# Miniprotein binders against 7-carboxy-7-deazaguanine synthase (queE), part 27

Target 1, 235 residues: 7-carboxy-7-deazaguanine synthase (queE), of Hyperthermus butylicus (a2bj90)
Amino acid sequence: MSRSARRKTSALNTVLRVVEVFASIQGEGPFTGTYSVFVRLAGCNLRCPFCDTRYAWSLEAGKPLGVEELVEEIARYEPSLVVITGGEPLLQRHPLNSLVEGLESLGLRVQLETNGILPAPARDEQLWRVYHVVSPKDVPVRVPGAKLHPSWVDYARATGRAWFKFLVANEQHVREVAEYVAKLGIPRSRVYIMPLTPEKLDMKELLELHSRIASLAVKWRLNFSPRLHLLVQLP
Key: E = the ipSAE of ESMFold2; O = the ipSAE of OpenDDE; V2 = 0.75 times the mean of E and O plus 0.25 times the DockQ between their complexes.

## First folded at step 19 (miniprotein)

Design z13 (from z6 with W81E; at its last look DockQ between E and O 0.65; V2 from the best seeds 0.69)
Fold by ESMFold2, look of step 19:
Structure z13 (fold): chain B 235 residues (1-235), chain A 93 residues (1-93)
Amino acid sequence: as target 1 above (235 residues)
Amino acid sequence: SKIYVQIFFEADDPEELKKALEELIKLAKELGAKVEYFIEGNRVWIIIEGLSEEVAEKIAEEALKLAEEYGLEVEVMIMKEKNGKYVWIRVEK
């Protein structure tokens, strides 16, 4: 019997497994404060103890959405920025490139959030042209299997479209980050330190932590990333 | 509370990687666990859940044995969730 005669031509029906689509403010990194639409993709290759989006860990958490439908939904929000996040979005690399193509065709500005374990975009990928905020999970707390792929540093240098963001809780963590980025040749201007907030804090605790980490950023001459959406109580 | 086992394998020989992956998937399914895995080149991440702590330790030990048998680089962790907080019970690198 012909096994190929039963195959569906899935390449013509590109879909993404999507957990949620919503409008909010980009609260982290170089685009902090931007009116954004967030597209949270399902699936992650890590199980970090400090993850704040554990509901997106499993591929089963996502619903299948066609790329064309998703582009239309995003466009209706009239976003200033489209943030693709997850889990780990690069696990759905092929349909993600299709989504980026559709968004780019409408002139929409796109940012990807990634743990940096999978390789950076190649020149022939649509993802090559978008902005990336890379959050390595191998410093200061090294999650097993979380080694940053070396291509991300090369990509950042070649394109100027990547930044590196690190969760820190104290000055020892900041020292470790500083040593790590120096070893990899990542300039301070591309490095953000951000408060480690794996669980929701009350507002006083949250502000205190922001103040402490911001002071360390100044002391160590690194960029500071807030978690602005938490401070202003947005999703 | 939930328990997670994460296993990372890396190999120069993709055939050995495939053998180890298949054996772990088979073991996890025989134990009634939920399994997800992700392959990129000669690397694989395997996530297993729905286990007791005792069974999770058994799977972690088997992963280490398979890595030695097939000559793989391996990293393993067991993580337990309690009241929304997550703690590593075991980490092997």
Scores: ipSAE 0.681, ipTM 0.873, lowest interface PAE 1.5, mean pLDDT 89
Fold by OpenDDE base, look of step 19:
Structure z13 (fold): chain B 235 residues (1-235), chain A 93 residues (1-93)
Amino acid sequence: as target 1 above (235 residues)
Amino acid sequence: SKIYVQIFFEADDPEELKKALEELIKLAKELGAKVEYFIEGNRVWIIIEGLSEEVAEKIAEEALKLAEEYGLEVEVMIMKEKNGKYVWIRVEK
């Protein structure tokens, strides 16, 4: 009488607060140009003055969606990457691990976008397996309580699956980022600088800003992240 | 125009953090403000919205005072929306 212990997959019955699900290209970071499904989670522990997704700040701005339903919805797009973003996705850490498990079971690649304030994934979390783009908010524009959790540096070293993306407007910001990553021992090859875009730039101004920041990236020997979706007028 | 007060506390003792949080929540409710907070270990992020400028300054001052009283690390920012742009002021001790 073989004791086949059916592990009840009880993990898939979790609910996420989701603002939106849409297909586009990844416009930012190491996966720029990748056909992606974006899952924007609701709720953020910050109120960044430069946030472009302010509508995702409140947990109430999201609809409750079951993890299984969300996995099925994502899978219909046949994405090359699933990008989990929002306010701060790690505020929904438990159901997010279940989502990642579901997506990985389908062979889908997952990237998390995070502010890096909350602890990096532990080895026993499903989140440990995915790619992470950490966007610190303590440098160069210091948002209160936005200090990067040190575990992200350790996670980056242990896995090679983390990158750090900084918003910059000028050379002083790039200098501050370079000093910051040097102090933390983050390899420059894992650092991206991205244009801090003020609201209501026209396309000419946006291109000029991209050109300026890209030139600074070369000068300072850092990677450059475009805001490609803005340049090509996609979501 | 929306005004936000964003407060961060960090403490060695999570119980001192909770006391400061409770007092700040109480004050915000008394002032009719909306409060959201997030706790992770010995750190808390508090977001208070729906304030006048005067009330926002008062909450920021009280947050600094509570941090001194309970021995907390504190960061405070007042953020104001004007004409679709946010202006932020860091409140320092």
Scores: ipSAE 0.729, ipTM 0.895, lowest interface PAE 0.8, mean pLDDT 92
ESMFold2 (binder alone), look of step 19: mean pLDDT 81; pTM 0.801

## First folded at step 20 (miniprotein)

Design z14 (from z12 with E92K K93E; at its last look DockQ between E and O 0.37; V2 from the best seeds 0.00; counts 0 for: pae E 4.7 > 1.5)
Fold by ESMFold2, look of step 20:
Structure z14 (fold): chain B 235 residues (1-235), chain A 93 residues (1-93)
Amino acid sequence: as target 1 above (235 residues)
Amino acid sequence: SKIYVQIFFESDDPEELKKALEELIKKAKELGAKVEYFIEGNRVWIIIEGLSEEVAEKIAEEALKLAEEYGLEVEVMIMVWKNGRYIWIKVKE
């Protein structure tokens, strides 16, 4: 990171609480199949019962890591995509914008995963230019305390850089998603339905659920998101 | 079982948010709970863990009391993890 990039960062904005950094394949959403480096940030404003990354819920689960150091570490992997996830990454919004600035200065593509409770990026934020996969937890799965911030729909309309991904287990859930996105004016091309796995499934059950939800995606003319990493047993 | 209390405060005055947060943290720690909090602009999320259901209710009531005292908007939720399921109780939105 150049000295000019460092000059833009406050002392508080130079550090992120990071749980893990690892290379894998993006298994979900519009970038499925992409060689990626995942940056899992600590802290979450939700406690979802189906969360499979509960170890990232607490801010204390992360270690403080300088943004400059993190950018250099990520770059060494030579990723095709940098996926910022967590917990909820937007809880560390200010230093996250610094990380994004550093990654973009190196020409790296960035995707953020968020539960959408906190507002979408403003035009003057570095996050404005980043891709976002927004996973609301207030429909069809109704997690306590979840509420999609309406700015995400405005952001998606203005930029075309946001997609909405919903966990579904059956056709009733898909109907609820369809009604929800229609009411909000979210076009079907920006909507993904993904299998909800509320309990451990063996591989046959997992494949059957994928098949069922994919068939529903076709029926309802929505995009389908696999959980590819589960199917191929990658992190 | 695991119990989480999720509290949201919002105010136009950051000093009011800071005072309420500090008092809530003190109360929660006096009751043996662990506290994490997150600040974004004029909003604060507070996650409190390591409690009994009875203590969680006391903390939720204290959050409501502080919100009234400092003129904050507030949302409080208690979530209980039992037998592989979350059961939740909203106190105020």
Scores: ipSAE 0.174, ipTM 0.477, lowest interface PAE 4.7, mean pLDDT 86
Fold by OpenDDE base, look of step 20:
Structure z14 (fold): chain B 235 residues (1-235), chain A 93 residues (1-93)
Amino acid sequence: as target 1 above (235 residues)
Amino acid sequence: SKIYVQIFFESDDPEELKKALEELIKKAKELGAKVEYFIEGNRVWIIIEGLSEEVAEKIAEEALKLAEEYGLEVEVMIMVWKNGRYIWIKVKE
């Protein structure tokens, strides 16, 4: 008589505060061009002046959704990737691990977008298995309290499933990123620079900015992340 | 346009960190501000939505005083909407 210890997942770990779920193309980082379902979680521990998702800052901006219901909703889109983003998804770490378990059980690939302030996944978390794009806010933009948690460097080395995406506006920012990643021992192959767009740009200005930052990426031997969704006018 | 005070506290003393947080929350509420906070180990992120620039400045000054009183590492910035964008105002020590 094998006692299947169904760990009663406590009711507390089964609900996420979700702002929106939508299908689009991943516009940023190593998965650029991938047909993706985006799950935007509510709540953020930062208020970045350049944030394009300000409506997700408050935990109250999200609706409570069950993990099982959310897995079923995501699966209907037949995504090539599930992108978990928001304000800061790791503020909802416990139910987020349950979401990842559900998605992985369906064979879905998962990518987390995080500001890197909270600890990286531990080996016993479901989040350990997924891809992570860490977007530090301490360098070069220096948002208060945005210091990268050291465990992300260790996670990147241990798993090879982390990338670091930095917002840059000019060559000085690119220099600061290059120095920072060298100091932390982050391989350049895992580093992306992305255009910082603090204001609404027209398409011409946006293209010119992309061109400038891409040229700096080549010069500094870093990867370039577009904002592809802005260039192709997708969500 | 919303004004935000962003405060970060760090301390190896969880009791001093807690006292400072509680006093700051109390002060912010007395001034009619909305408070959100996040705790992770020895670090606290506090986001206060101020009603005015004056209220934001008073909250920022209180955060610096509490950090000094309780021996905390502190970062404080005011974020204000000006000329169609958010800008940071560094609170001068």
Scores: ipSAE 0.773, ipTM 0.910, lowest interface PAE 0.7, mean pLDDT 92
ESMFold2 (binder alone), look of step 20: mean pLDDT 82; pTM 0.796

Design z15 (from z12 with K82E; at its last look DockQ between E and O 0.57; V2 from the best seeds 0.00; counts 0 for: pae O 6.3 > 1.5)
Fold by OpenDDE base, look of step 20:
Structure z15 (fold): chain B 235 residues (1-235), chain A 93 residues (1-93)
Amino acid sequence: as target 1 above (235 residues)
Amino acid sequence: SKIYVQIFFESDDPEELKKALEELIKKAKELGAKVEYFIEGNRVWIIIEGLSEEVAEKIAEEALKLAEEYGLEVEVMIMVWENGRYIWIKVEK
């Protein structure tokens, strides 16, 4: 392969399809309450019936943005954390590694949100260095095609930079999560349960659901993730 | 109503998986559907958008047929937007 072909392949790895960039508070997982810039990438390999970001499902929902331009845009917000989310960010793995390199060069902390279907980062990827919140969709919600890739368990053990966030609606779901993480050998300290919020909940119903799931988290000795952004009416 | 067909193919034979994908894409395009797909090792995820119920059923049937022809594991779901939510319909053989 000629030197020119290598240069063209490097140029293709510098563009991301981005739906939106915005500043808010991280509402979910281990970084709840952190002032964050969210980078929502386009494209998802799932079609979850409960997805609140359905507009990000298609790759065409995203505009092409250069990695350098995106790093500069993110840096202007002076974030305490950069959250890479989307549909499924790891569908854009190659340019995403370049983005992470750029952000880390500025001393910015990065967290990835992923459904865990695609393989965990390898040691030679820039993504290896960042934090990951893996949200499996096989348990308990059983989204078709969802299966946690085994490499995420290995990554979590090797790095301590992964957490697992499960959507739950009731105690049966919490039981299934507890059994699943025990079987996989995931430490309970790395496991979060989060309310599965159906569409059309009012604020009262949302609070009641949070209360119920939080109580179950205590009972089952798991971490609780709120949907803080919904509770405080932020993006 | 927005109707989608979600298809997963799985096979340890990448050539058979590719053939089935290509034929399905061809069929979907002939029917005027929008197709997106992702290849993930031995798995292919396909989403087909902008369908009528009749076209969705035809695509679902074609996916099941191609899976049988090429010896693939298959899961086919029709997604219908109704009453402010998606209804998921598993298509079985």
Scores: ipSAE 0.019, ipTM 0.337, lowest interface PAE 6.3, mean pLDDT 88
Fold by ESMFold2, look of step 20:
Structure z15 (fold): chain B 235 residues (1-235), chain A 93 residues (1-93)
Amino acid sequence: as target 1 above (235 residues)
Amino acid sequence: SKIYVQIFFESDDPEELKKALEELIKKAKELGAKVEYFIEGNRVWIIIEGLSEEVAEKIAEEALKLAEEYGLEVEVMIMVWENGRYIWIKVEK
C-alpha cells in the first residue's frame, strides 16, 4: 500500500449525509459577520414548529458524501469559518468527528450548531475543540424530548467554547429564557436572544422585530443575535 | 396539509423501551404511516407522518397506552403543517 493511500483511507471511509454546502455570512450568534462555508447535514430528531430548514429534517434529504471529498470542497472556498449545521448534526456524530479532524488538520476554524439534546463532546472527541452554538428547543416552546442535555452547561464552563441561543418573539419569552438560564447556571455572557421571525415578513417588519428584540436584550442584559443573512438577503 | 406525530419515550429499562417502540412502529405501519426513530441511551424520539388527523390521534393514544403499560415517561405532540407553518398543534401527556 502507498503512503498516501494509508492517510486517505482513514478519512475516505466515513460518509456524511449532506443536504447542501454553500458560502455565505454567518448571520447569527457570536461569529456574526464572518465569511463562512455552511455544511448542512441531513436528519433531525425533532420537528420544531418554528424550524426554517425543514428540508433537512429527513436523513433521506441528504446525499452521501465522503468526508475527504467534503473537506476538499470546503477548503476550496477558503473560509474564515466552517459552520456545521442541519437538521441536527450530532445524529451523524461519528463521521462528523472525522470531518472535524480533517478540517482542523488544514487549520480551518469550525463552529457547530446544535439543538443540544444529545450530549456535549467528550474530551477525546475532535468536537471537543470546536466552537458550539447551542439552541435549546424546550424554551419558550417545548418540543417533545427537547430538554437540553446538562453536559452542555458543564462543557461551556470547562472550555468556554459554547454559547446558548434562544428564539424569542416578545418579552414574555425573554423572561422565560432568563429564568431558564438562571436555573441552569448559564452565565448571561453566554446567552443570545434572537428574533423568532414568522415566514414572509417584509423588510420593514423584519427590522422592527430586530429593533424590538435588540431593545429587550439591552433591557435584560443579554447578548443580541440578529438574523443578519435575512437583513442582507443572503442564504 | 401534512400531519406529524412526535413522540418521546424515556425509561431506565431498555427491554421495555424496545418493546414499546416495536409495538408503536407496528401500529403506525398497520395504519399506513411512515416512521423514523432515533435512540440515545434510555431515550427514544419517534416521528410518524403520512396520517389523517383521526389516525394521528389513534397513534398518540396508543403511545400513551404503551407508556402506561411499560412504565415509560412520555411526551406527545401532534402537528398539522400547511402553508409553510404549523396551523394546529396538540400536546398530549
Scores: ipSAE 0.635, ipTM 0.826, lowest interface PAE 1.5, mean pLDDT 88
ESMFold2 (binder alone), look of step 20: mean pLDDT 82; pTM 0.801

Design z16 (from z12 with E57L; at its last look DockQ between E and O 0.79; V2 from the best seeds 0.00; counts 0 for: SAP 71.346 > 70)
Fold by OpenDDE base, look of step 20:
Structure z16 (fold): chain B 235 residues (1-235), chain A 93 residues (1-93)
Amino acid sequence: as target 1 above (235 residues)
Amino acid sequence: SKIYVQIFFESDDPEELKKALEELIKKAKELGAKVEYFIEGNRVWIIIEGLSEEVALKIAEEALKLAEEYGLEVEVMIMVWKNGRYIWIKVEK
């Protein structure tokens, strides 16, 4: 009679602070165009001046949700991808690993969006198995305290499940990104540049900005990430 | 208008890092500011929501002094909402 030691998952690892759950199209990075459920977690260790999700900055902006309930809610949308985003999702690392385990048990693909400031997943974490889009805030925009954790480079090399998405406004920013990724030994095939969008752009200005940055991506031999959701007016 | 002071501390001495954090939190609370902080290894991120530009400046100056006193690496930014956008200022010594 083998006593299956039910690891009592401590109550602390079963609750996430969630701002919103919604279905849309992934507008950014390597999964652009994918029908996705977005799970926006509360709390961020940065206050980026250009952040489009400022309402997620405070941990208090999120409601406490159980991991099991959240897995059931996500599954009802029949997503092609689950995108975990927020402020900084890795601030809720422990319950986030439990969420990933639940989603993977249903055969759902998971992508994390992170600022890359906190350590990459370790091999014993459920997060090790998922896709990661790391969005550094140190280059080119240089948000204080936004230094990329070195373990993300190692994780990218070990797994091939990481991409790096940089916000750029001009050719100087693209140059700085190219130099930075070369110095770190990040393959260019894993690098995306994305338009840094001010809040007050009309659709014409937004398209013009996309065109300029896409042309720079070709010139500098980098991948381009649109902000597709803004272009097609989805959440 | 929301004013944020963002402070980053880094040190290989966890006791000095902790002292600096505790003193900064104390001072920010005495000034009536809201404080959030995050610790990961030898790094600390502190976000202080200030009541005024004057309070934000005092907090930024205190962070720089504490970093000098405790031998910390430090980065400080003040972020102010003006004219429908955030303006940010890096506070350097």
Scores: ipSAE 0.788, ipTM 0.918, lowest interface PAE 0.7, mean pLDDT 92
Fold by ESMFold2, look of step 20:
Structure z16 (fold): chain B 235 residues (1-235), chain A 93 residues (1-93)
Amino acid sequence: as target 1 above (235 residues)
Amino acid sequence: SKIYVQIFFESDDPEELKKALEELIKKAKELGAKVEYFIEGNRVWIIIEGLSEEVALKIAEEALKLAEEYGLEVEVMIMVWKNGRYIWIKVEK
């Protein structure tokens, strides 16, 4: 019987509420195109009108899974990247740190997607070493209580492991994002603008929106993020 | 139609924050709504669903009244599913 720190982890700290685990392509942000396994955690502190994963809003949408079992399941896919998303994954912060520890022990690279409302990882958390794509929901569409926690900017500067992604529909939105990131001191190299798709669009309309937002990204010297999974019709 | 009222409270006074939250939850449940919330530090997010548009407005107004009574920062949004999309409004004091 070992007295290691891993053997002292409680069973309650090793369970996550998980909506789904599946393989696909990362369709957004700096890792667009990467073969990934997605782990969608249940629960979100927001109800954004443009959310495309509404089925993960409620904590009850998730099933309890043990972290060690989940690590084994993920590893069988042989992913190039493990994307932890949700809802808002940081609502399950403590067992999430345990999951990250398990994945990193197998040499798997991890990315977190977050709305940035809860604080960035502390240096002694396993989450400190993973990549983060932070999608603030207080600009250009202002969802209640969605203010970006200031620690994310400090974290990005200290580690180089965070990027900021914003949904935009037009040039006025891009101007608002540019003003916002300048005020917070977020360098343009860490900023992505991505098409806001609030309506059901056919493929022609979706491509045109991508073209318009990509052109704005060039004009404003910001990075562009597609919604690649929509263009290639993957989950 | 699906209707959500999203409410955010913030305060430097944790006791006033707790009282406002408790009163809002009680009011929402009296009106037959489902409530989810979570707390982080001095910040509270409250999500209320299972409403008519009339009841949603009553709850939003109650949230604004409680914020004034207890001196809280407050933000409120009502979101309604109509015509194949969500329509939303920010509710102001």
Scores: ipSAE 0.655, ipTM 0.852, lowest interface PAE 1.4, mean pLDDT 89
ESMFold2 (binder alone), look of step 20: mean pLDDT 82; pTM 0.799

Design z17 (from z12 with K90Y; at its last look DockQ between E and O 0.84; V2 from the best seeds 0.00; counts 0 for: SAP 70.737 > 70)
Fold by ESMFold2, look of step 20:
Structure z17 (fold): chain B 235 residues (1-235), chain A 93 residues (1-93)
Amino acid sequence: as target 1 above (235 residues)
Amino acid sequence: SKIYVQIFFESDDPEELKKALEELIKKAKELGAKVEYFIEGNRVWIIIEGLSEEVAEKIAEEALKLAEEYGLEVEVMIMVWKNGRYIWIYVEK
């Protein structure tokens, strides 16, 4: 099959391994506060020590769902945004492009969350037209093989549809992020720093951490991302 | 599993990369470990669930040996779940 000329796919190319589908609020990044449906895809090429979605690491964690059935399920929620996340969604790139095509045919806005290790979308992919929040995993803790693929910076410049989000716990982490994004040529306007939250913070501790990281964002002239869903106790 | 060995290989020589991957998978399975791996271009990510710290160390050692033998770039991390968090170490030799 020619991807540039035809969109016919086999039944195998229209199936995704899906861990969960649920409605909530996008709590992070540039679309914070948006009524969203989350589609968590199974499988990740990394095992990050600080991952908060470890249940999606294995491809076996997902159940097979047909893309057409999934589009229908998502549409019933009437979302303002569809957030595709995971594990690492780009491990299922081919059927993911089919899902995006179906969602866009219904006028649904799509955002992908990715660790940025696999290449950014090509111009002839359906993923080219959606929004991306890229979370590199080679700063501040370097996970093996987590180097950000250089195509993501090129993609962000060419399209304006990518932002870069970093977990930080303190000012040293923020300094490292600032140096990293400067080296890669990522404009500050595309950068978010977000609190690295331990798994069991009480609400007071969570608010104090948000305040600390937000103050650092102002000091370093970077965007701040909350973890709003944690503050309002939504999934 | 509460122990992971994460291995990254990179090479401009896809045949060397393939051979190293095959040998590592064979060794890991002989030691009773579960292996997942992902390939993209000249890059391979290998995730091994060890049965014990001893097995994890043997697998990490083998990965470093294969990288030297085949001239690969390599990164290795062992991570262990302890007291509600992962503790990790980079393995270099």
Scores: ipSAE 0.721, ipTM 0.876, lowest interface PAE 1.2, mean pLDDT 90
Fold by OpenDDE base, look of step 20:
Structure z17 (fold): chain B 235 residues (1-235), chain A 93 residues (1-93)
Amino acid sequence: as target 1 above (235 residues)
Amino acid sequence: SKIYVQIFFESDDPEELKKALEELIKKAKELGAKVEYFIEGNRVWIIIEGLSEEVAEKIAEEALKLAEEYGLEVEVMIMVWKNGRYIWIYVEK
């Protein structure tokens, strides 16, 4: 039994800038309802007007944490899933690969949330093995430079471990998403539409919006992602 | 009010991209703005904060000029916090 030589990741790849670590329920995408530890990384290459995690935008908003310490902290929660999110987690790609290696060594499942602007994982990255929910920011509401990197479509086809989650406010947005995914050759089974909440909605407005977007998902034969955490008032 | 200018540059010429980035950073700093930037290959995302509306417009115009001068693909958006939400304006050439 050949001991796979653990490539010692260089000392430079051992620190992440982390905004917060918390346990909750995954409220979005294919893992909705899963007891999860969320690792919110600092820094984003976008300033989306509709962002709900604006406090994570600056790299300076995060504290430097060692990967080993972070793995130990996550493991104490006994999560069914580790969700790596933030601003844009792939801005910290190198130490993020080290984090994934650590978590996988404990048998923990990992899901990345990404805006899809940066390249998908390569086959030699630890990130190749995890689940990815890609949330494009070029459709239907375009943010500057938010174009989906083509490698995500290839990654999705090669691995079956990627889903695409689009923020939508109305039927026109759903149409644009449907056209976009058709053009890219993304299977509809991998596409989620989620309510776009640009402002603080009350619970009534939030439910009405969810109902409207869910009905559009059925009409357009797309998957629906709730914002379950908002509906059940969890982090 | 928080005002952001978000600028995206793309070019297959890394030297022209670098020059445009450096000039834009210089201009933004001269105007007292905070600048963050991210480089990935031939793509650059620039986020400028701490602006007045007038300064934001000047920076947006400068970004468009630099893109023309250096032959860059460019996208520019001004984002303004107003009445409890962000309003965004795409600046077209």
Scores: ipSAE 0.788, ipTM 0.917, lowest interface PAE 0.7, mean pLDDT 92
ESMFold2 (binder alone), look of step 20: mean pLDDT 80; pTM 0.779

